# Ledger of designs, part 7: VH-VL binders against Small ribosomal subunit protein uS7c (rps7)

Target 1, 178 residues: Small ribosomal subunit protein uS7c (rps7), of Euglena longa (Euglenophycean alga) (Astasia longa) (p14760)
Amino acid sequence: MSTRKLQKRKILPNDSIYNSLLVSQTINKILSKGKKNIARYIFYKSMQNIEKIKNENPLDIFKKAVDNATPSIELRTQKRKKGQISKISIKTKLERRNKIALKFIINSAKKRSEKNIIQKLQGEILDAYNNTGAAVQKKEEIEKSKSPVNNNKKFISKNKKSKNKKQKKRLKRKKNIY

## First folded at step 1 (VH-VL)

Design p1 (framework fv_patritumab)
Fold by ESMFold2-Fast, scan of step 1:
Structure p1 (fold): chain C 178 residues (1-178), chain A 123 residues (1-123), chain B 113 residues (1-113)
Amino acid sequence: as target 1 above (178 residues)
Amino acid sequence: QVQLQQWGAGLLKPSETLSLTCAVYGGSFSGYYWSWIRQPPGKGLEWIGEINHSGSTNYNPSLKSRVTISVETSKNQFSLKLSSVTAADTAVYYCAREDYDILTGYSDYFDYWGRGTLVTVSS
Amino acid sequence: DIEMTQSPDSLAVSLGERATINCRSSQSVLYSSNNKNYLAWYQQNPGQPPKLLIYWASTRESGVPDRFSGSGSGTDFTLTISSLQAEDVAVYYCQQYYSTPYTFGQGTKVEIK
């Protein structure tokens, strides 16, 4: 089965506490569907602990953590065989990208040294929120490793041009509309 | 569901220019490369070239001197022009989407295809 | 250019029996940095466009039956149909996407005995 190309989609409702699709997706990735009440407990307890530690909205912290663990996309400037310069944009579906970030966070959490899964998950979320930790490092490693021998799709630019800045602003606006 | 609909002139004389258009429905046009692939009757598949929403193209070197692919992003359409056609250009022409996955890098396999347009070049 | 060669050109298999198709690339399509094989398989039923079956040499596309599997690495790849069904009568193509131009094998026609 492909995790990237979902031909049929089961409608996943927003969670009952934060009214967030991202939260529902996260709960589904923590444990199998047969143990959903335990997965809900683990996630919500981690969020409550984060709220106590940071004295901030834990959903906002979690959203930033996911964003920091999500591989970035940017406008790319590509040189042609004759040296002609062309600009291209590369995107993946935000929902799919977020699910990838969730896998990084959850798998990294499971490898942590804390006493239980709740503490492991809250620790990984807080590290990712601070743009540190294993999940963020895994995102960066994957970004560095992804270019094949196909030189025509190789090069990526980082917000140094107005078009790259406009693209990032458009991506942020589209993300916030959801 | 993503759908690709294609159209264009199916009958050409040698030396004429082939023109085909593909329209994308039900999904995002930007963020992907879009390809043209052809198949002569009873033969295999030949990649022609690719384009993205910003107009960046790559062409098969064997066809590069005769091929132009263009986009009309406001309509979610991309088009193929192949000049100076001969009987060897007789084929079913397909448009297709190339996938992209950040975890695995660039994924230039073809996940959605148009129905195909038969182009016959005859005297 | 990377040349793709399939074998056999044609294969006759009885319903319920195993079908094996081979694909060879003229150079490696394994990218060392991510350890992925840039190899896909397509099924083309008569009168239809090709349909993606397998990508990354061994990953099944969503909706593709479990009887289809891909294996191999580097230059030698195999598509296996474990129990041939009537709907599997088709031409099968491998494709490399390691470098441009993207290239396909010549195709293997699978028929019922």
Scores: ipSAE 0.000, ipTM 0.474, lowest interface PAE 14.2, mean pLDDT 78

Design p10 (from p7 with heavy chain L99R Y101Q D102W F103L W104E S105D G106Y E108Y Y109G F110M Y112V; framework fv_patritumab)
Fold by ESMFold2-Fast, scan of step 1:
Structure p10 (fold): chain C 178 residues (1-178), chain A 123 residues (1-123), chain B 113 residues (1-113)
Amino acid sequence: as target 1 above (178 residues)
Amino acid sequence: QVQLQQWGAGLLKPSETLSLTCAVYGGSFSDYYWSWIRQPPGKGLEWIGEIYHSGSTNYNPSLKSRVTISVETSKNQFSLKLSSVTAADTAVYYCARDREQWLEDYYYGMDVWGRGTLVTVSS
Amino acid sequence: DIEMTQSPDSLAVSLGERATINCRSSQSVLYSSDNKNYLAWYQQNPGQPPKLLIYWASTRESGVPDRFSGSGSGTDFTLTISSLQAEDVAVYYCQQYYDTPLTFGQGTKVEIK
């Protein structure tokens, strides 16, 4: 009964109303346990409602909401010896980070107190547009956990240690000849 | 113009595995689904499944336990394996381009087909 | 699964006369967001693979003669051949692409009376 397979079978095109790839990606993510036509209805109705509330282009509002919810880094889990798990920060492409923002907006919308999914989604988009709400809070949590990229530093440190060790060894030999 | 050439085993015994390959010439392999369809002699068309160049597949549930479709992107080829064949699997097997693009013009349809391979399963 | 049923199973019409084939889906194949019916028609001549004739229920594929037309919406669809030619003797199949598995009608054999 699911239209998920239909969505997966298509090269992800721009949507038919706003001609936006971002909109198509959003509709695809709304489809968690729904059908593609209901996902489109939910999104477009939310956009229509936003337009009526703000009297502005709803696509511009949505784009800004996504920007506000987009983290500057991606967190990855790195498994270490003794089964210890740590998280490292990785700088990824904007497109990938925008998809993370879409997940934040949609998942946060589902947890809202409004009576229906359309109102939940429009509320979360408007909150994110104003740089507030649960989606933006999730982005802020990632920003607070920002750490230096370890891979390059570890490699540089190893090279530096090797160089310093050889340098000190040479100096000791020269001292002995006096 | 895009052409599909197909080949593989034509005669099988019950319980064997059917293996067919389809090669794409004269056009892009990426950005299309590639399908397998079969037709028993004198009967209608049955969709077997499809594959995208990434390896993503969709199968007909009636055949899913026996079907594997794979892709070799470096050769612009995709292949069908159907395990545990019986006389009911006797059919002409076709490969086809599943043109399913939601570009501004909304194209669809299986617009390019291979010539077909007759597969006979007999003891 | 969406089931496709064609009627009639076979049809005999005289050269130059109109041929009409019907196709019904067990569920609507109309997608309200784009207002498109996810339905295609294929022609299969003896000994050949199927050939795409029509998609989106009524859009004629490039190179297909204008005597072929498709109509209908939702669950009920029709393929019309306005003036049957000898080369149109074939089996015709409707197909839905609204959801997987992709499904075909059982086919309608068109013959000359």
Scores: ipSAE 0.000, ipTM 0.465, lowest interface PAE 16.5, mean pLDDT 80

Design p11 (framework fv_patritumab)
Fold by ESMFold2-Fast, scan of step 1:
Structure p11 (fold): chain C 178 residues (1-178), chain A 122 residues (1-122), chain B 113 residues (1-113)
Amino acid sequence: as target 1 above (178 residues)
Amino acid sequence: QVQLQQWGAGLLKPSETLSLTCAVYGGSFSDYYWSWIRQPPGKGLEWIGEIYHSGSTNYNPSLKSRVTISVETSKNQFSLKLSSVTAADTAVYYCAREGDIVATDEYYFDYWGRGTLVTVSS
Amino acid sequence: DIEMTQSPDSLAVSLGERATINCRSSQSVLYSSDNKNYLAWYQQNPGQPPKLLIYWASTRESGVPDRFSGSGSGTDFTLTISSLQAEDVAVYYCQQYYDTPLTFGQGTKVEIK
């Protein structure tokens, strides 16, 4: 029984303009010292600018930018004994993955050369949308440290194996000459 | 308040390059887009392009191949170069400020320079 | 590009009477996300640069007399001068700032009848 309804620990509602949970999470991450209206303004104006410049749905552009900055699920393979393989999978909940991607985009935006925070965020979103920029680079740095996916059917090039064999034959011939 | 002062060559021959400069006084330079707009005698207004203090530009596609806008932030100045001029480029050229980008993201023109008449004659 | 068309090209109105200028855009300049019309009106006196009168279709610029008002939404806009004064003899331009290139109407010349 409260005289004022406080929902401090409740799940974030979808935003009022795009009806998107991802947008609400993004605004929450932009939040500076608790001033939510400023964070909302910054985000919506960035989206508005993207729509004007690209003449496309800015939510679709933003969703793709987030996807491009989101680290993939990691699957590691450890070979314990000859012929025996242990599988270790590391999975992150979608919410945690989204938060990681949003953190990359927002923090990378803040470090951009544009003077206006709106233009910084706009630029980073568009770069991520094109699979480039600092946020995507951070994702790729994490990705390249991963172990190979178990049951990978990738074949080693026969040409490379053939070249190695030819190189060994050439070395053997050289030694036989001496 | 904010004042825009503009100058440059007023008489040109066909094929020459138009060069105009606009200086900003009495306000912040770094937080706005700065535009060039022209008006042929007796005709309407045509937007040429805009520049931000970072050097980021947007140009009217009809003029993009001939136009360059540059900024000199240390002097609070921005400049227009229009190459390969013809008689069709005869116009009064205005520089203008676009609203408060940081606060409102407004793209309307709230302050204008006096204008420079450019005549292209053979 | 967004094409801006004004009507009429010229208008003669008696002092103290109402002047109405129309502006039509080839596509909507109403942005659904902020519910704002990206439309401005300018006044140009002979030999002077344009002067901002109205922005966001209906917001009067500081220092602009209250006899000037803007209305409309989407593609159809109107500038109204409720009681024409001698100083209002000028050419009036509408402008969209919804998309680049920024575009202006062809202008409406207001004269005293």
Scores: ipSAE 0.000, ipTM 0.453, lowest interface PAE 18.6, mean pLDDT 77

Design p3 (framework fv_patritumab)
Fold by ESMFold2-Fast, scan of step 1:
Structure p3 (fold): chain C 178 residues (1-178), chain A 124 residues (1-124), chain B 113 residues (1-113)
Amino acid sequence: as target 1 above (178 residues)
Amino acid sequence: QVQLQQWGAGLLKPSETLSLTCAVYGGSFSGYYWSWIRQPPGKGLEWIGEINHSGSTNYNPSLKSRVTISVETSKNQFSLKLSSVTAADTAVYYCAREEGYSYGYDDYYGMDVWGRGTLVTVSS
Amino acid sequence: DIEMTQSPDSLAVSLGERATINCRSSQSVLYSSNNKNYLAWYQQNPGQPPKLLIYWASTRESGVPDRFSGSGSGTDFTLTISSLQAEDVAVYYCQQYYSTPYTFGQGTKVEIK
């Protein structure tokens, strides 16, 4: 008989419906110190609604939404002597960056105008899936702070320029009609 | 070592339903997506669809109206049904494991383990 | 759907010489957030299922010889066999897994001169 003390590594299990670690981590972030049964209900109901709207696997849509909101780096604030503050870009594990994306999606969802949290969450997930919305904007802000210059920043800038051109065309068309 | 064994009817007439089964041995069934891929004689590869242990599916839109993939988790098996077959459905059908997909964060894709294939011939 | 096209359809290379296969996607398979290309390469010997060689455009699968290498980003990808061996005679396929449906190139047949 072994009496040796065993230090166990605790792991978060996959969720029961989608068998996804990402889903379990998301549920844990929906209601900080809230009731987990309510968090599960909110998440699963938003997923069911997304499935009805898109007629596709909602897990794939959610994974793509998280991916679209995941920054390529983390920004850390480093305090130096005499209160000097600098931001440094750190390459971290994908899992840590995905948790940042989850925070962006959930916090952005809570600030949406829809009447209930389920509709807020599904709306933010669908926006992020389409590479739009507040969560993706927060990711873009981190990408812009990435130093030195990188190719992803150029693509983001190009997309915004194209959108601005489309907006100008719409304004011109409206003026020409009337 | 993980291995996939597949079986099913190899000869069909037009309008019939194709039914193939794949069994997973030597490894965990959960935590992965399991795919069906086909290859017509002398042609390239076409992805049909995927399923996880919970029964969540994604299908190729070109086949979605005719395809059903199902799972028997207790037996570590998943199955393909393709309805209303025609001569164009003649192909070798493979089952395969898609690594890391079900975990979200694992973000590793690639079909790393394949069944040996089942030749399905559709003729009148 | 993302269309995958390979070039050439076939090539003949002498033993010990370099073989190069190209793959082009109709849309970028580079994911900006993780800076990964969702692109895999497979080898298929006659009468056998495909074998995974490379994933993430450039990461070799366990057990794959180091003479196989992948490169490229976005829409243009290359599989290189630095010194062709007899067992490398096969058809090679690229595959995108950026979005469903997953799609494959038409294949490139590699033969010995």
Scores: ipSAE 0.000, ipTM 0.452, lowest interface PAE 16.7, mean pLDDT 79

Design p7 (framework fv_patritumab)
Fold by ESMFold2-Fast, scan of step 1:
Structure p7 (fold): chain C 178 residues (1-178), chain A 123 residues (1-123), chain B 113 residues (1-113)
Amino acid sequence: as target 1 above (178 residues)
Amino acid sequence: QVQLQQWGAGLLKPSETLSLTCAVYGGSFSDYYWSWIRQPPGKGLEWIGEIYHSGSTNYNPSLKSRVTISVETSKNQFSLKLSSVTAADTAVYYCARDLEYDFWSGYEYFDYWGRGTLVTVSS
Amino acid sequence: DIEMTQSPDSLAVSLGERATINCRSSQSVLYSSDNKNYLAWYQQNPGQPPKLLIYWASTRESGVPDRFSGSGSGTDFTLTISSLQAEDVAVYYCQQYYDTPLTFGQGTKVEIK
């Protein structure tokens, strides 16, 4: 009998148009129950629209959008004794954290008010590209929820406006008073 | 069948830059992360960092300010540069293949290792 | 960082007898989503690179003799050699791959009595 030395891994090829693993991952995240051609159409059409709007390479725009939505850590849940659940912050590979960003972008896009999924996706990508929108907000919530498990010196974006900084300080002070 | 061959300068003076290269034969290069791991004489193993064929890197925070790992995908090679070396950097340096559970789960144990390169830092 | 601590630092066992090596992590390496322990064991002979023995705490690498077994979960892990052979004289390392940076134990040297 034959024994295989290593189990086969799930390996995702780069997409055929942009030759990008990130694009391939995104299409798979959009994909529901094997309708890959529909997922491809939605994604590529959103990218074409972005190119027309910005007159720039849409892959570069998308990469920046993903970067802006990528948290520095991952929050994981662990079951403890007596069925207790705790969240811990873990430093993970960039590719794994990019998956989290893709989830944020796609799920946030689906909740947008635009008329169709293509417009929802392009809108969320452009918002994330500009470091705004629901996907980036979800990333910021993770950054704020960092636990001492990861000793990182920086939690907050350098680009945070002073007004927002003061607002967060005031909210923190009010909470501490009560 | 998968074989890692490594080479580079073995003798360095303090403040110099360590440069090592690892070449992969007999297997897929683009489907794996590739790591550098070192072992000081008589001591345990320390992970330095890893790289994917796209150029994405993860570094040990203790070395991040001094370490650069780069990839030459067309040659199935990856390289380590460690700047500002001191006597504490004297070690055998290994390249190794990371064995991820799957792309989405990703974390590494190492199934193939290079033979090691002894690097000595002395004045 | 997750710190890995092995015990004992050295172990002397007679040929044919059981050798037991312990590894403790400073935090759990059990991931609830896949119920896997992100722990590996390596064997290192003098002058050679480490060789993978066990991954996922208890899964033997192909080609590794069945006298090697891994057990444990969460923070406490054990490597057992059921009947020590001369070729098993080596240093053994545990490694966690639950979080970055990847970390190893300090090593346990196995010798013949």
Scores: ipSAE 0.000, ipTM 0.464, lowest interface PAE 14.4, mean pLDDT 79

Design p8 (framework fv_patritumab)
Fold by ESMFold2-Fast, scan of step 1:
Structure p8 (fold): chain C 178 residues (1-178), chain A 124 residues (1-124), chain B 113 residues (1-113)
Amino acid sequence: as target 1 above (178 residues)
Amino acid sequence: QVQLQQWGAGLLKPSETLSLTCAVYGGSFSDYYWSWIRQPPGKGLEWIGEIYHSGSTNYNPSLKSRVTISVETSKNQFSLKLSSVTAADTAVYYCARDTYYYGSGSYEDWFDPWGRGTLVTVSS
Amino acid sequence: DIEMTQSPDSLAVSLGERATINCRSSQSVLYSSDNKNYLAWYQQNPGQPPKLLIYWASTRESGVPDRFSGSGSGTDFTLTISSLQAEDVAVYYCQQYYDTPLTFGQGTKVEIK
C-alpha cells in the first residue's frame, strides 16, 4: 500500500527459523550494539537447549515466558514541584508492554550467575515460563504499583531511607549547636 | 599470573567426608567459574562440578547426591565436600579455572590454569 | 552423557617420528549453527596437572609448539605430534564441552622407543 511508503517506520521481518516477529525482536535486543549473527546464535542455541529440557515447542515456551513477564501498565517518571520526581502509571498497548517484558528477560538474563550468555538466557526464559525469576519479579513490582495502598514503585529499601533521614536530622542539629 | 593453591585432608576412612579447599591468587576471582576434577590412580579425568562466586553450581549427575561445592568470596576460595567416601573415591583432586564466562556467544568450558593436585587416599 | 573414547591406549614412537592419537565421541560435538567442534586436547606429564594444548578441535593454545595439531569433525578427532620430542612423553586426553557433564577420554600414553 501507498500508506506503507509514506513515512511509516520500517517493520522488523519475522525470523527465518520460527517465522516469528517476537523472535526477531528478541534477537535484535540481545546484542543491539554487537554482531547480529552472534545474537542469532545465542537465541537459537538457548531455544534448542530449552527444547531438550522441556520436550515441548520452544517457541510456545518462549511466548508463555514473555506473557508472564508482561506488565499490565507502564511506569513513567514525571518531574514535580521543587524538583521532586514521581512515577505515574499509564495504560499502554500490549505490543509496547511485550517489548518491556523482552527488556526485563534479556537484562535479567545478563545479570544471572550462569557461566555463559546462552545458559543465562535459557535459565531466565525457563524461570519466566514457570512464573518465577528476576524478569517476572520486575513485572510483579510494577503490578503492585497500581495500588496506592501498597505502592511498590521503589526498588530501594524504605527502612534504609527512613534511617538516613533520621541521621541527617541529627547531624543538622549538632552543626547548628556549633 | 593466576595461581591456584589447594589443600585438605589426604587420608580418610570409609564413610567420612572429603573436604578440600582451593585459593585463587594473582587474578580475578569473580569473572570465572571454578571447577573440581579428579583422577583415580592410573585412570582418566572425571569432572566433579563447578561454582561461580555468587554460589551458583553445576555438578556431575553421577556425584551430585554426595557433592557440595561452596565459595568464600571474601577469601577468593572455593571448597569441595564429598560425603560417604569409599575406596573408589581415592584420587588426585584438582581445582581448575573454567574459561572466562562473558563475551564468547558459545560454550567455552575448557580448563586453564589448574592447581597442583591433592592426593586423597581412602583406606581403613 | 557424551562418552569419549581414545585409541590407542598406549603407543611408543621414536624421536622425530609422527605420533597420532584418535578420539571418538558417542554423539556429534559439532554445532551446526556456528560450525564449531566443542573439543579440547590436554597433555599430562608425570606428576603434573593437565595442560591445555588445543581447543575448538584445531586451535593451538598460545605457547604450544607447531608440531602439535588437531583435526577432525563431528565424532572423530585426531591429535598429531609431527616430530616427537623427549618432552612430549605424556598422557594425552581429549575433552568435549558440547554438553554437560563435561567428559574426558580415558587417555593415551605416549612413550619413546
Scores: ipSAE 0.000, ipTM 0.449, lowest interface PAE 18.9, mean pLDDT 79

Design p9 (framework fv_patritumab)
Fold by ESMFold2-Fast, scan of step 1:
Structure p9 (fold): chain C 178 residues (1-178), chain A 124 residues (1-124), chain B 113 residues (1-113)
Amino acid sequence: as target 1 above (178 residues)
Amino acid sequence: QVQLQQWGAGLLKPSETLSLTCAVYGGSFSDYYWSWIRQPPGKGLEWIGEIYHSGSTNYNPSLKSRVTISVETSKNQFSLKLSSVTAADTAVYYCARLTDYYDSSGYSEYFDLWGRGTLVTVSS
Amino acid sequence: DIEMTQSPDSLAVSLGERATINCRSSQSVLYSSDNKNYLAWYQQNPGQPPKLLIYWASTRESGVPDRFSGSGSGTDFTLTISSLQAEDVAVYYCQQYYDTPLTFGQGTKVEIK
């Protein structure tokens, strides 16, 4: 699990209406670069519609929907000694797994039969909130792909950056006296 | 080649604590889970539990209240303590390496390397 | 727990003849997602620790002679020694690694007739 900061990493603020980082992350995943105002409109309208339908705080509904679509593990591809490729199950940070859930919800929403993207998104969120729908099914598929080994076992992959390796030292142009 | 060397007290009285140690030589310690398995005279094999170099453990529920496995990563060693022993704990105790994710696509838990065993006798 | 039951408890086979050992699990050890049977076989010679023979029900461990083979799926498994040799006199154990706790069969003793 690497949390290393890149010097050019963008800091994502909480959204302006719900003051939620999860909401900001969701809006960023709805549309590509340069379409942020449209993504915000789609998300907030979906939330307003959910509030009218459920008569509850839509942020609470959305948080529950994300929780229901969040897998307990990630599946990663690992190369075997003989060059064969195999899947391994890894327990990662909750924030990373929440982003997977957001991708499931948004991608599943896009494939829905409703008339427009607002209705598609609200429908998928409500289904996930009720622990049903395509996003939750994708999460369940990952859960079924878990190794039948003890859940207390955690595969820790070796990170080349975390190994004690010699610093790369360039000797050419070393014109200083030592 | 990788070898497991094990040692510890072989003769105990009822109510005492069994203590055994296993040392790993000639190979990676930090890449594997390490297990203890016992075999009462004339009976089959019983998995006791396992440990990873981080100190994470899993125990057989039948023994969980009495068993503690610990690790000394700097020495490539792991140890078994079994409290409140009775005659039923008389067995040969083996340390063993559990296959892990790299060599077996990450889904295997069988034992490819074993220590020579230590006979533990509990008698009054 | 998954209970592993072997049969027979003991068998006597003449040198050069086939030996067959059965192992039954109380529930399936076939994982539907990867279609693999989470089952291993071990050989224990007198006074020695167990030695891995077979894993994934039918994959032979490196260095294990061709006369050893594993078969079966789900709940019923077989270890076959096609032509028994003197060094094969041992107790054989099956082990499931489908779920924890890891469990072994009670063992099958193979002797020369």
Scores: ipSAE 0.000, ipTM 0.445, lowest interface PAE 19.9, mean pLDDT 79

Design r1 (framework fv_recaticimab)
Fold by ESMFold2-Fast, scan of step 1:
Structure r1 (fold): chain C 178 residues (1-178), chain A 125 residues (1-125), chain B 112 residues (1-112)
Amino acid sequence: as target 1 above (178 residues)
Amino acid sequence: QVQLVQSGAEVKKPGASVKVSCKASGYTFTSYYMHWVRQAPGQGLEWMGYINPSSGGTKYHQNFKDRVTMTRDTSISTAYMELSRLRSDDTAVYYCARDEYYDSSGYYEDAFDIWGQGTTVTVSS
Amino acid sequence: DIVMSQSPSSLSASVGDRVTITCKSSQSVLYSSNNKNYLAWYQQKPGKSPKLLIYWASTRESGVPDRFSGSGSGTDFTLTISSLQPEDFATYYCQQYYSTPTFGQGTKLEIK
C-alpha cells in the first residue's frame, strides 16, 4: 500500500536511464490520463533519435535546449483593488523557470507539423538547442515583457485550428496547409 | 508519385571515391530521414547510415564511419552518399531509402517504405 | 548489433502453395512499454529494389496483398504467403529497427 497521496510534498526521483531529475520532470509533463509508460516511451525515443542525428550525448543536447528556453523572469497575474488584474514580472528560482521552459517545449512541440509526437518533440528540442523555434520565441516574449515597451508584434499568432489531423493519403506530403 | 531517383552506374579503381545522388519527389524532402543501404553481388542488405535532410545531421554505421560522408541539398531535394578509399569489396548496388514517420499514435517507425532504384558501383583494377 | 538469422536460405514451391519463412533475432525486438515488435519484412526481385511488405511484425503495408502475413514476438518471427502467386518468386528479408537497423541474410523463394 502507498501513503504518498497523504503527503503535501514529494521529491521526484531521477529517471532510470539518464539518472536526471530534468528528464523525470519532462516525462511528468508529457504524461496525460495516467499513461506513464507511453510518456516515457515518447521521451526516450525522442532522445534516442536526437542521439542518432547529432552523434552526441542526447542529455547534454536536451539540457542546452531547456537552458535556451528558460526565461530570466516569470509573468504573474495580481489582483488589484476592485477586482482588477495586472501582470507583474517576478524573478524566481532557476528550477521553477526550468519547469516553464519544459512547458514551452512540450506545448510548442504539440503544435509542430511533423507526423507524430516523437518527431514533434525531437524537432522542438533540436530547434531550442540551436536557440530557435517556438519554445525559444515564447521565452523571448517573456524577456521583452519585462520592459515598458513591448514590440513582440513580429511573432506569428498560432491558429488553434492551423492544422487538421493529417490524412494519410494526400496531406502527408505538404508541410504548410491552410 | 512519391519517388527516389538515383544517379547512374559508376566504375572506379581501388583508392578512388564515388558520390551517389538520390533525388526525392512527391513528398516533403525534409520530413523524412534518408538512409543508405548497400548490397554486394549475391549477398544481403547492409545498412550504412542516414541523414536528416532538415538538420543535416548524420549517423554512420561503424564499418563505414571512416570513409562515408552523407550530405543533402534541400533546394533540389537531393541526398548524397560519398564513399572514399574504395576497395574491391565495395562493389555493390547502393540504395537510398526513406524511413516513414507516419505513426499517428506517436511511435517512430524505422521501416523503409520507399526505395531508390539503386546505383551499381563496380570497383576493379 | 542485433544479428538477424533467416531460415531456410532457399526453398522451392509451386503456385498455390502455403509458404513460411522464419526470422530469429539475437535479442528481443519487443519494446515492453508499447508492446510492439520492431520487425519488418521486405520482398526483392532480381534487378529491383526491396519493397516493404510488413512492419511492426504483423502490420501489412498499404497495397500489399492480403496473402502476405507476419506473426511472432520477441525473437521469433514468421512471414507467411497463404497461396503463392507467380509474382511472389523473389528473395525475402527480415529487418529489425529496435536498434541500428540490421537485416537477415535472405530467403530465396524458387519455382519447384
Scores: ipSAE 0.000, ipTM 0.468, lowest interface PAE 16.2, mean pLDDT 79

